# Designs tried in a protein design chat: VHH binders against C4-dicarboxylate transport sensor protein DctS (dctS). Part 26

Target 1, 216 residues: C4-dicarboxylate transport sensor protein DctS (dctS), of Rhodobacter capsulatus (Rhodopseudomonas capsulata) (p37739r437to652)
Amino acid sequence: TLAHELNQPLAAIASYAAGGLNLFDQPEPNLTMLRQAFEKMGAQARRAGLVIRRVQDFVKKRTPQLAALDLSEVLAEALSITAPVAREHRVKLASLIEGRIPGVQADRILIEQVLVNLIRNGVEAMAEGPRTGDDLTVRLARAGAAVTIEVMDRGPGISDAVAASLFDPFTSTKSEGMGMGLNICRSIVEMHHGSLSHGPRAGGGTVFTVTLPVPQ
Short names: E, the ipSAE of ESMFold2; O, the ipSAE of OpenDDE; V2, 0.75 times the mean of E and O plus 0.25 times the DockQ between their complexes.

## First folded at step 21 (VHH; framework vhh_7nfr_2)

Design j3 (from y5 with N35H S50V; at its last look DockQ between E and O 0.52; V2 from the best seeds 0.00; counts 0 for: pae E 9.5 > 2)
Fold by ESMFold2, look of step 21:
Structure j3 (fold): chain B 216 residues (1-216), chain A 118 residues (1-118)
Amino acid sequence: as target 1 above (216 residues)
Amino acid sequence: QVQLQESGGGLVQPGGSLRLSCAASGFTFSYYTMHWVRQAPGEGREWVSVISSSGGNTYYADSVKGRFTIARDNVKNTLYLLMDSLKSDDTAVYYCAAGLYDYEPDYWGQGTQVTVSS
């Protein structure tokens, strides 16, 4: 439902922009219709902003509600939510599910938001600097008594100075999607008895790794 | 009813040590990120230290790093701040606070006065 609620105003903006450009390209543009196209684009942008703010407020006030969770389903939804931004920056989203992924005890809403934030951070890193490729891949795998979720981008990587402040609770990230910092993502993962780490991706870029325990 | 009760404040000489405690009740302590925040007279609030719900991650302001230690006991629902090598600049009211995320706590204690004076 979040993907649909965000994709609807974005699709409307794209439609009004296409119509406005067609009007603008005419020899004598109808300025009344052009003004209406801009007004409708603005209204849809405000609508998208309200949807995002509602999700941010919900996540910030939510206590974890742990239940059996299929991480492949959560990943599919997170990829759907982030697909428009990835397409805008010509980033190819991919997933790789290695073997059988056992269920975990987790809050679906909170874990979904962690994945959305990590994917958006990777897309933005690939958009804002040099990149070693166009693919962002999310890999699900079992690692012994845990499941790992690796968000692997091909951006410029993380300097030592940035790494030192990456999870500072009082430093905001520049991610504009869900308004969440990486410190909040780490806190959510820790509420699930897991961990969030990072490291270099082979061939260039960054890997953010979420580790969640498998129930005994 | 949520309660955060600080204790352990008082008067101490420069170079001394002090341990603050915060007893928590009325909420699921193990789900909450816990904070120590201080306010000197006429000054704004300063986040001194933060500890994640599991205790696995900690943050310290540069002004206290290496001198203060935050800890929590999720069995006893208690937050601690171990203050060592105290300086006059550490004089403040120290508040215990709780939130689900690291920015704006939902719950605040009444504070305990720490005074570092010769």
Scores: ipSAE 0.006, ipTM 0.394, lowest interface PAE 9.5, mean pLDDT 83
Fold by OpenDDE, look of step 21:
Structure j3 (fold): chain B 216 residues (1-216), chain A 118 residues (1-118)
Amino acid sequence: as target 1 above (216 residues)
Amino acid sequence: QVQLQESGGGLVQPGGSLRLSCAASGFTFSYYTMHWVRQAPGEGREWVSVISSSGGNTYYADSVKGRFTIARDNVKNTLYLLMDSLKSDDTAVYYCAAGLYDYEPDYWGQGTQVTVSS
């Protein structure tokens, strides 16, 4: 499975990291071996990135399969998937789950992809421009007959000009991660009878809000 | 089997109006974005309009914005295009297309001819 393919490089990274730490703890650390360990970790991280891109491509044409879904689990998985890229850009991922979160009727893979894309976009926004902080926070909460997922970054924000066409499928965006990805995200969410919106984050940054209905 | 069938095309004078319909079958209509694409003689295909799966979001090419209205009925599995203030430049074969959430059409109709001429 694609998930298994992603876990392989991640496990390798963890292994090299552990090896590196052991080397570091030696009375006379071998700097050459340490460098090699770090280089190998980097290579595996890049490999993981390629796997993620492959998953994204696969999801674009996947037939939706809706079922009862625990969003807390999906969020945890999305954070795990995006952790490497966040670390690469010195972004601290945080999650906040407020209260009991009811299940939703949704496609697990598609919703996971939406979260991964939103988190990734947030990380990239923080990496490309001035940032007001180092944290990207995802908040999961119930709002009446719906569940909200807020992906909050500390990037430069979204200008009015960009905001006007942010979800326009006819508009090409500068970055590959923005625009086209957001269009897909909104479409997926809408297919689930939800909504995707954006706004400014207090203190600086952007909040993307996914709203999904709770089954009656 | 997937089928998209356009109807409503014809000859109209400049300034006139037409309503196109597209009947869909063989797939879960409500999961798909629906598109109108046109092709004028000797020219390439041009995107005209897109509507999201639920109908909550609509998009238009600049050339038709303010004149054309896209709509859908997910109960009837039907896509519509209301074309007002038609111009000679709107003359083309109009195709209905269906795509999943990535907005890339997977299925195409056979098209319906729209001719705007005095």
Scores: ipSAE 0.699, ipTM 0.875, lowest interface PAE 0.7, mean pLDDT 90
ESMFold2 (binder alone), look of step 21: mean pLDDT 88; pTM 0.889

Design j4 (from y5 with T33R; at its last look DockQ between E and O 0.57; V2 from the best seeds 0.00; counts 0 for: pae E 9.9 > 2)
Fold by ESMFold2, look of step 21:
Order: C-alpha cells, then sequence, then structure tokens
Structure j4 (fold): chain B 216 residues (1-216), chain A 118 residues (1-118)
C-alpha cells in the first residue's frame, strides 16, 4: 500500500535516529556504529524520495479506471498515510462518517491521492499560521445525489491571491515532494464528474469539499 | 497519432465576434481537460480559458471573462471558443491544448491567427 511504502522508511529513520542518540550519549561513543546509523538514515531518506517520485509518475500517466469504490476505506488509508506529518505538527486527525455512504464510481488510487493532498495541505496550514484549534476533521456524508468529502482544518484560511490562481495550469506546473497542487486535485475530481470547492470553516479555518456523484 | 487542429481565426473589426474550433484525434478526447492559450507577437503565452473533461466546469482569465465562452462537444471531439466584443489586445495566435490534469498540457495544436484591427 502507499501508506506502508511511505511510512516504512520514515519509521526506519526515526529508529536509527533514536539509536544514534543513544550511542552519542555513551561515555565513549562507538564512532563506527554512529556513522552507520547516519548512513542508514540517509539511505532510507533516499528510498522515501524514490517512492514519492514513483507515485507522482504513476498519477501523471494514469487515466481514470472507474469502479465501485468504498470511500470510507479510501479515507482510512489517506488518514494512515498522513498520520506521521500530523503528529509532527501536533494536529489531531479525525473522521466523521455520517450514516451509510453509497459506493461511487471512482479510481481508488486517484481519489486516495486527492485526499492525501488535501489533508496534508490542511496540516501544513495549521502548522504555519495562527490556528483556532488542533483538529483536522474529514467528514464523509451523502448530500442528495452526491457524496461529499469535507476536509476541515483550523488554519488561517487561503489568501485571495492563492484562490485567484487555482484555475491557471501554468502557475502550478511544478510538482515536487510528497504532494500535488490543488489544480491537479481539481482535475482528478472533475475527471470523476465531481467538483472541488473551498470555503470558510465555522469557528475558523478552511473547508475543502470534494463532491462525487452517486450512481443512479 | 495525436492531432489538434485549430480553425476559425481571421481578421475582424473591434467589437466583432469569432468562433474558434479545435478538432481532436488520436486520443480519448472525453478524458482530457481542454484549454485555450494565446500568444501575442513578441510576448509570452497567456492562458485564456479551460473546460473540464465533461464540460461541466469552465474557467476564464480575467482579461476575457464575460466576453469569451468555451465549450466542447465530446461526440464530435471538438473544442470551441466563442469570442465576442473583440479588442485589439485580443490579437494573437490561439492554441488549443489538452492535458489530464491542471499542469502543462500534454498536447498542443499549431494555432490559428486572430487579428483585431481597425
Amino acid sequence: as target 1 above (216 residues)
Amino acid sequence: QVQLQESGGGLVQPGGSLRLSCAASGFTFSYYRMNWVRQAPGEGREWVSSISSSGGNTYYADSVKGRFTIARDNVKNTLYLLMDSLKSDDTAVYYCAAGLYDYEPDYWGQGTQVTVSS
């Protein structure tokens, strides 16, 4: 799974860092073992980078493969993938699944990447600016002929300048690191006959809303 | 073989209208977000408009909003741009472009010239 592939090297880095600190604190540290710990951390960082690049390449080449999809399972995987970065920034991830959620016609891999990106964006917004709370909540509900997925953070919100550029593909041509831009997320959702929108969260923060049609 | 072929350009007076077409072949048109991009003489490219793969969502640059209308026909594999209330600043080569996502398009046409002159 993507969660396993990304969290495995991150967990290894944390383990080698802890071991390295223990070695450093000894009265006469074994420098050979300490060097090995740093080398292993570097190797795992490079492995994480390769995993990210492979995922980005896969998403860029993939046409949607629509099938019946249980969004609650995809949400659980996205929360698992983003849990380490949320803990790093002291953000509490939560989900709220309201009632029975019908299956949708969607590509699991592409929708998972949308959710991961939206959750990470919310966590980073809460880490970098004033926040009104520590919770990021993803709400999954049926709204008539559609299912909605609301990613609700407690950050400062998005600026008018960022909002104005969301539709211009030439301002979002770079996709480095773990994420993809909101423009890519919107395109994926639109390929699923849905929409991506944003607005204020009651009590402070931002809500990104993914809307996907329910088969009739 | 992917092809995007623009047509419908020409010379028009200020305040006039034109309809551009872009015929697509060699790929599954209905999967792609379509774009119009223009380039005036001696300038860089400027994004004009985009339309989602289904046609349900349309987007416009501020410079053309309210004057231009983008549309697509997924049966005929054709993209359109209806340009109304044309100004001299709209003079450019107009390209259609296709991409799966909101990033640099994968496929480009050869362009059609639009000239708005007095």
Scores: ipSAE 0.006, ipTM 0.369, lowest interface PAE 9.9, mean pLDDT 81
Fold by OpenDDE, look of step 21:
Structure j4 (fold): chain B 216 residues (1-216), chain A 118 residues (1-118)
Amino acid sequence: as target 1 above (216 residues)
Amino acid sequence: QVQLQESGGGLVQPGGSLRLSCAASGFTFSYYRMNWVRQAPGEGREWVSSISSSGGNTYYADSVKGRFTIARDNVKNTLYLLMDSLKSDDTAVYYCAAGLYDYEPDYWGQGTQVTVSS
């Protein structure tokens, strides 16, 4: 599975890191070996990135398969997938689950991809611009007959000019790295009879809100 | 095979109205976001309107907002565009386009000509 392919390079990174730490703890650390360990970690991280891109490409062509879905599990997986890129940019990922979250009728792979994309976009926003903090927080909560997933970053925010065209179907916002990914996210969410919106985060940053209906 | 076929275009005077239809076949229509895109002579393609797969969300370009209404019937596999208060600047070939998840539509119709002239 694609997930397994992603876990392989991540496991390798962890292994090289452990090896590096062992070298570091020696009375006379071998700097050459340490450097090699770091280089190998970097290579594996890049490999993981390629796997993620492959997953994204796969999602674009995948026929939806709706089933009962526990969003807490999907969130955990999405955070695990995005943890490496968050660490790279010194972003602290946090999750907040408020109350009991009902299951939704959704495609697990597609929703996971939406969360991964939104988290990644948030991390990138925090990396490219001035930060108002170091945390990206994902909040999962029930709102009446719906469930909300809020991805909250501490980036520079979204200008009015960009906001006006952020979800335009044929507008390429490549300049800011968010446009194409967000359109895909919106399409996926709306296929699930939900909605995707954005707004300012208190204290600075952006909140992307995914709303999905709870089965009646 | 996938097919999108537009109809309803024609010649209309400024201030007039037209209703475009797009008949879809060969794919699961209810899973796709549907779009109207137009192209005027000598100009590039311009996004006009979109509607979500379920029909619950509609989007419009500023140039047509308040005048055009997009709708869909997932039972009939048909997309509609009601165009009111038409202007000369609305003259273009109007295309129906279907997209699953990608920003770029997966399927395109052949287009229907809309001409607004006195």
Scores: ipSAE 0.380, ipTM 0.742, lowest interface PAE 1.5, mean pLDDT 89
ESMFold2 (binder alone), look of step 21: mean pLDDT 90; pTM 0.909

Design j5 (from y5 with S53T N57S; at its last look DockQ between E and O 0.25; V2 from the best seeds 0.00; counts 0 for: pae E 17.1 > 2)
Fold by ESMFold2, look of step 21:
Structure j5 (fold): chain B 216 residues (1-216), chain A 118 residues (1-118)
Amino acid sequence: as target 1 above (216 residues)
Amino acid sequence: QVQLQESGGGLVQPGGSLRLSCAASGFTFSYYTMNWVRQAPGEGREWVSSISTSGGSTYYADSVKGRFTIARDNVKNTLYLLMDSLKSDDTAVYYCAAGLYDYEPDYWGQGTQVTVSS
């Protein structure tokens, strides 16, 4: 999976960094071995970048293949994929499925990637700023002719200034955070005739809401 | 077959204006984010502007913000770039590019030359 493919080069980088520091701290550091440690770290960083690009290439070339989809199953897989990064940042992932969730017409792979990206975005917000708690909760519910998926974090929230640039695809480094940007997620959801919105979470944090239509 | 055909380039004086068009065929135009990208001689490609599938959101490189305007017509399957207050640094081949996402374009046009010279 994506998490496993990224964890391997990250673990290798940490290992080479530790080994390189041990070499550097020796009384007479072996510069050849130290250079090799840096080279290997660079190679693993490039490998991680390649994994991210291959996922982005796969998603960008995929035309939506709509079929009946059980969103609860997709959510379970997305939570499984994001669990390692959530544990790394001491974020507790939780889900709440309210009542019966009807099937939707959607592309399983594309919607799974949207959920993974939104969950990772919430985990990163909670990792890099003040928190009002350690839980990130994903809520599935039916709202009339639609199903809503709410990804609720307990990070610092979105200021009006940040909201103005939230979906800018061409700001500084779009690919930072090792996932799809929010602008890509919005495009995928819109291709499914839905919407992606945001707002404050009760008690602090941010809610990203995906809304998908229910077939009549 | 997918085709993107740019037009509207030419030679203009500094401070002048041009309107580029890109006619699209062979794919569902309204499903694609559209982009303008330029390349000056001896340089790499430089992103210029993007527009969302509906046309509701537009984005610009800092070097062109306030001078260039991107627009699309999903009925005519056409992308536009209105370029005002042109500078010599805007001299480049301008490419129309289509992608399902903002990440990397899937399809590229052949380009139209814009030359800004006194």
Scores: ipSAE 0.000, ipTM 0.136, lowest interface PAE 17.1, mean pLDDT 80
Fold by OpenDDE, look of step 21:
Structure j5 (fold): chain B 216 residues (1-216), chain A 118 residues (1-118)
Amino acid sequence: as target 1 above (216 residues)
Amino acid sequence: QVQLQESGGGLVQPGGSLRLSCAASGFTFSYYTMNWVRQAPGEGREWVSSISTSGGSTYYADSVKGRFTIARDNVKNTLYLLMDSLKSDDTAVYYCAAGLYDYEPDYWGQGTQVTVSS
């Protein structure tokens, strides 16, 4: 899985870092070994970057394949993919599934990427600014003839000025290489006859809400 | 083969209105974001407007906001641009552009000339 491909190099980086720290704590640190550890970390980071780029390229050019989709499974995978970055920024990921969630007609890869992107954005928001808590919570629930996925962060929120251009198709606030723009996310969701919206989270933060229709 | 064909351009007086159409074929139209981009003589391409796959979201350049309306018909595979209160500065070749998921165009039309002159 894409999650596995991405988590492998990240785990390796963490391992080399831990090893490097152990070397550093020795009375006579071996500088050669330290250098090698850093070089290996760099190589793994580059590998992770390539995986991300491949996914991005794939998503951008892939013809959608709609099928019956269990969103609980997709959510679990998205959380797995984003777990390393959340840990890096001391963000606790949580999921809440309320009730029985019906299947939706959707493209698994595209919806997964949307969730990954929203979760990452939330984690980054919590990392860059003041936060009101340490949790990013994803809530999955049925709402009538639709299913809602709420990605709730504890970041600084979104100002009105930023909100006005948040989904601007040609304005990307994201640094190079780590995800899809919000505008792409919205386009993907709308292609599925759903909607993507945002609002304030009670107690502080932002909620991004994905709504997808349930097949009749 | 993929084809985008613009129509509806022409000569109009300031304050007038035009309706542009873009007929799409050779691809799944409803999977693509659609865009209008214009190029004035001697200038670079300028983004004008975009519409999401379902039409639920629309975006406009500041220069045309409140005057132009983008729409799409996914059954007819057609993109529209209603241009009201036209100004001389709106004179340009208008291009239809399609992008899969993102708003970076993958396909371009040949363009249609819009001239606003008294």
Scores: ipSAE 0.284, ipTM 0.668, lowest interface PAE 2.0, mean pLDDT 89
ESMFold2 (binder alone), look of step 21: mean pLDDT 89; pTM 0.899

## First folded at step 23 (VHH; framework vhh_7nfr_2)

Design a1 (from j1 with N35H S50V; at its last look DockQ between E and O 0.75; V2 from the best seeds 0.00; counts 0 for: pae E 8.9 > 2)
Fold by ESMFold2, look of step 23:
Structure a1 (fold): chain B 216 residues (1-216), chain A 118 residues (1-118)
Amino acid sequence: as target 1 above (216 residues)
Amino acid sequence: QVQLQESGGGLVQPGGSLRLSCAASGFTFSYYTMHWVRQAPGEGREWVSVISSSGGNTYYADSVKGRFTIARDNVKNTLYLLMDSLKSDDTAVYYCAAGLYYDEPDYWGQGTQVTVSS
């Protein structure tokens, strides 16, 4: 899985860092072993970079493959993938699945990437500005002939000026992680015959809403 | 094999109009977001317009908004750019491009020259 493939090099980095600190604290540190620990950390960092690049290349080249999809399972995986970033910024991830959620016709890989991107954007917004709380909640519910996925953060919100250009493909964006911006997320959702919208969260923050049709 | 072939370029006087076409083959046209991009001699690439795979959403650069219209025909696998009120600043090679998303395209045409001059 993506989480497994990325967590392996990250876990290795943490292990070599802990071992390196223990070596550093010895009364006569073995510099050869300490050097080896740094070299192995560097190798694992490069390995993590290759995993990320492979995912980015896969998403960019993928033609949507629609099939019956359980959105609750995709949400669980997206939360797992984003948990480390959320923990880094002291953001509490939560999900709320309301009632029975029917299957949708969707590409699991592409929808997972949309959810990961939206959750990361919310975590980043909460980290970079004033926040009204520490929780980011993803609500999954049925709304008539559609299923809605609401990613609700408690960041500073989106000004009207920023909202006007939020999905503008001609605006340069700083791509930090998975190489996916909000304009890409909108394209993916539109390919699934859905919509991506945004609005204020009651009590502060932003809600991004993905709407996907339920087959008749 | 993917092919994008532009046509309809040429010489036009300021204030004139042109209609560019881009014939597409070798991929599922209706899945792709389509782009027009232009490049003047000695200048960088400028994104002109983008249209969603269904045709329901269109975007324009500020430099062409209100003067240019992007359209697509998913039956004929053809992309169009209707250019009106042309100015000398519109002189460029115009490229048709296709991508699955609104950002960087996967496929590019060879371009068609548009020259706005007296």
Scores: ipSAE 0.011, ipTM 0.374, lowest interface PAE 8.9, mean pLDDT 82
Fold by OpenDDE, look of step 23:
Parts: sequence; structure tokens; C-alpha cells
Structure a1 (fold): chain B 216 residues (1-216), chain A 118 residues (1-118)
Amino acid sequence: as target 1 above (216 residues)
Amino acid sequence: QVQLQESGGGLVQPGGSLRLSCAASGFTFSYYTMHWVRQAPGEGREWVSVISSSGGNTYYADSVKGRFTIARDNVKNTLYLLMDSLKSDDTAVYYCAAGLYYDEPDYWGQGTQVTVSS
């Protein structure tokens, strides 16, 4: 799985980092070993980057395949993928599944990418700006004939100025690195006859809401 | 093979109206955002309008906002651009484009010439 492919190099990086820290804490740190640890971390980071690029390229070129999808599974995978970056920034990921969630007709890969991107963006928002808390919470719930996925961060929020152009396709977007831009997320969700919106989170932060229809 | 074919271009006087069409084939039309992009002589390409895959959202460049209307028919696999209150500055080759995502069209038509002149 994508999660597995990404978590492997990330876990390796974490391991080398831990080893490096142990070396660093020794009375006479072995500088050669430290250098090697850092080199290995770099290599693994590059590897992870390649995996991400491969996935992005694949997503951009493939024809969407809609099938019955359990969103709880996709959410679990997305959280697994984003767990390392969340830890790096001292963000606690949480999930809340409310009630029985019906299946949706969706492309698993594309929806996973949307969730990963939204979670990542939330984590980054919490890392770059003032935060009102340490948790990023994803809520999955049924809302009538639809399912909602709310990605709720504790970042600085979105200013009116930014909000006005947030989904503007004519506005130049920065390279998102690991993720796709919000416009890409929106296009994916709309492809599934859903919607992507944003709003303030109570107590501070932002809520991104993905709404997907339930098959009748 | 993917094909996008524009039509409806021509010569029109300032203040006039035109309706462009783009016939799409070779891909799942309803999955793609559709775009109009124009290029005036000696100028670069300018984004004109974008419509979401479902047609629920539309976006316009400031230069055409209030005058142009983008629409699509997913049953007919056709994209439209209604151009009202045309100006000389609207003279350009108009291209139809399709993309799975808003940011990058994947496919392009050959374009249709629109000339606004008195």
C-alpha cells in the first residue's frame, strides 16, 4: 500500500535520528557514525520523495475508477501516512467516526490523496503559525444522503483575503511538496459529485469539509 | 484518442455576442474540469474561464467577468462559452482545454479565431 511504501523510509529516518541522538549524547560522540546517520536519513528522505512523486504522477495520469468505498479504511490509511509529519510538528492526530458510515462510490486513491493533503495542510498550518491547540481531528459522519469528512486543525485560521482566493483556479499556487493543492482536492471531490468547503473551527483553527454523496 | 474541437468563432462588431462550442471525445468528459484559454496576437496565453466537472462551479478572469458565461453539457460532451459585450481586446484564438484538475489541463483543442472589429 501507499502507506506502507511511505512509512518504511520515514520509519528508517526516525530510527537513524534516534540512533544519532544516542551517539550525540555519548561523552565522546563518534562523528563518523553521526555523519553516516545523517547521510542515511537524507537518502531515506529522498526515497520517500520519489515514492510521493510517483504517486502524484500516477494520480494525474490515471482515469478515475469509482467503486464502493469504505471511507473509514481510507481515513485510517491517510492518518497512517501523515502520522510521521504530525509527530514532527508535535501535532496529535485524532479521528472521530460518528455512527454507521455508509459506503460511497469513489476512487480510493484520489480520496486518499485528498485526505492526506488536507491533513498535511492542517499540520503545516499548526506548525507555521500560532495554534490554539495540539490536536488535528478528522471527523467522519453521515449527513442525510451524504457523508462528511471534516479535517479540523488548530492553526491560525484563514484570513478573508486568503479565503477569497483559496479555490481560485487562476491564482498561482505554491508547490505543495508532498501534497496536491487545494484546487486539486476540490476537483477530485467535485469529480465524485461532492463538495469541498472551509470554515472556522470553534476555539480556533480551520475546518475543511469534504461532502460525498451516498448511493441511492 | 482524445479530441477537443472548438467551433463558433468568427468576426463580430464591438458590443456583439458569440457562442463558442467545444466538442469532446475520447475521455470521460464528466470527470474533467473544462477551460477556455485565449491567446491574442503577440501575447501569451490567458486563462478565460473554468467550469467544474459537474458544472456546479464556474470561474472567470477579471477581464471577462460579467460578460462571459461558461457552461457544459455532460450528456452531449460539449463545453460552451457565451461571450457578450465583446470588445476589441477580446480578439484572440480561443482554446478549449480539459483537465482532471483545475491547475493543469491535460488536453487542448486546436482553437477557434474570434475577431472583434468595427
Scores: ipSAE 0.572, ipTM 0.828, lowest interface PAE 0.8, mean pLDDT 91
ESMFold2 (binder alone), look of step 23: mean pLDDT 88; pTM 0.896

Design a2 (from a1 with S53Y; at its last look DockQ between E and O 0.01; V2 from the best seeds 0.00; counts 0 for: pae E 15.8 > 2, placed apart)
Fold by ESMFold2, look of step 23:
Structure a2 (fold): chain B 216 residues (1-216), chain A 118 residues (1-118)
Amino acid sequence: as target 1 above (216 residues)
Amino acid sequence: QVQLQESGGGLVQPGGSLRLSCAASGFTFSYYTMHWVRQAPGEGREWVSVISYSGGNTYYADSVKGRFTIARDNVKNTLYLLMDSLKSDDTAVYYCAAGLYYDEPDYWGQGTQVTVSS
């Protein structure tokens, strides 16, 4: 998209330069028109600069600000943020922290968004269909060189067709809230060198698993 | 730089309708829960409506439920508030706000005035 956005101001600069040279080469050049041609070239050069800065800002915002992060604190905050919506739909939020969880290198804001999105999607699944219970549980545990965060709902589960489309970046957001949010969540987790997966919950429902590496 | 720019406010008679828009730039719009918040003269801020980042869930204050509709377009990076059956109590400055979480927005617009008077 960068090439197209820069081509427009560059084409305009070339056009004003050609017009300015024509004016300059006349026996009695119109100085007002020459000044205007230079002013318009300057304006287009500034426009090109803004396009470049916008791209640089986009790349900057995609780079996570990694720091030592206590995942139990982030989970507590995500549960607090989602509690009102869970209460509205009669979903009981619970957490299970198994053992001592080592710190990870992560951007707190981005990981918090992943957890909020996953919890909210589980609450919505339980609200919109049959459920096998009223509890949504988030389990935090260490698995070898990684920490796992499992968001376990009691909704109807996800079909093979829904599973295939959940991570497709071209999935519509209009009829279901899960598709666009989950591909963004996967991108965030992968930027942290982790993975996002899904599977059935024992006894019914869905488990979404975030896996983040532990520094050695 | 982050910008939220509201438009569509104005003067309306009771029972009338308005459509507010909020154009967003400088952040990834689809990551954010979007809010409408209003403030009447001399009053504190009142939450009007919230829409999830995907648009899949909407919430309304009791004072506007059934009359207002929140919507978002994640392709155009735009938030909307469709206001029907307006009352004098709806007179306020309306703010667009964006947050990663439901309870505290990170970014706020400058506001647009809505005045309902006869």
Scores: ipSAE 0.000, ipTM 0.109, lowest interface PAE 15.8, mean pLDDT 77
Fold by OpenDDE, look of step 23:
Structure a2 (fold): chain B 216 residues (1-216), chain A 118 residues (1-118)
Amino acid sequence: as target 1 above (216 residues)
Amino acid sequence: QVQLQESGGGLVQPGGSLRLSCAASGFTFSYYTMHWVRQAPGEGREWVSVISYSGGNTYYADSVKGRFTIARDNVKNTLYLLMDSLKSDDTAVYYCAAGLYYDEPDYWGQGTQVTVSS
């Protein structure tokens, strides 16, 4: 699976990092070996990036197929996929499912990609900026005739200036970015007749909210 | 083959109105976001507006917000742009574009000239 293909390089990176740390802790660290470890990590990171790009390309070429979807399962899978990255950045992933969650009519692959991307973005935000905590929490709940998925990070938040362009439909996908970009996420969600929004998380951080309609 | 054909452009006085249309064919229209992009003489392309797949969401550049209205008819495979309160600065070639996502259009029309002049 693509998930497996992505997890392999991530695991390798973690392994090389661990090895590097061990080398570092030696009384006389072998600098050559350390350099090699870092080079290998870089290579694996690039490999992971290629896998992600392949997924993105696949998604772009794929005709959406809406079917009854259990979002709990999709969430579990998304968390599994992002777990290695979260661990690397010392982020604790958590999920909260509130109540009975009805099925939605959605494309499993696309929604999974949205969740993975949002989680990853949250993890990255926590990694790059000051943290207000160590947890990234995903909350799944029913809200009337819709289901909400909230991806809540503990990152630095989003400034008003950035917020204004965060979902800018005219923004090109980051060529260097491993992610689909938030605009693509929004596209996918809106394709499903839902909405994607963001706001501040209590105590610090950002909440991205995916809302999908429940079939009547 | 994918085709996007703009129409409705022309000469109009400041304060006037125009309605642009874009006829789409060769792809599943409802699976694409539709965009209007314009290019003034000597300037780069400027994004004007985009409409979501079902038409439920619309977005506008600040320069046209409140004056332009984007709409689509998925049965007719047609994109529209209602332009009110036109200004001289709105003079440009207007292009219709289609994209699977908001990030970048995949297909482009040939454009239609809009000239706002007294």
Scores: ipSAE 0.494, ipTM 0.797, lowest interface PAE 0.9, mean pLDDT 90
ESMFold2 (binder alone), look of step 23: mean pLDDT 88; pTM 0.890

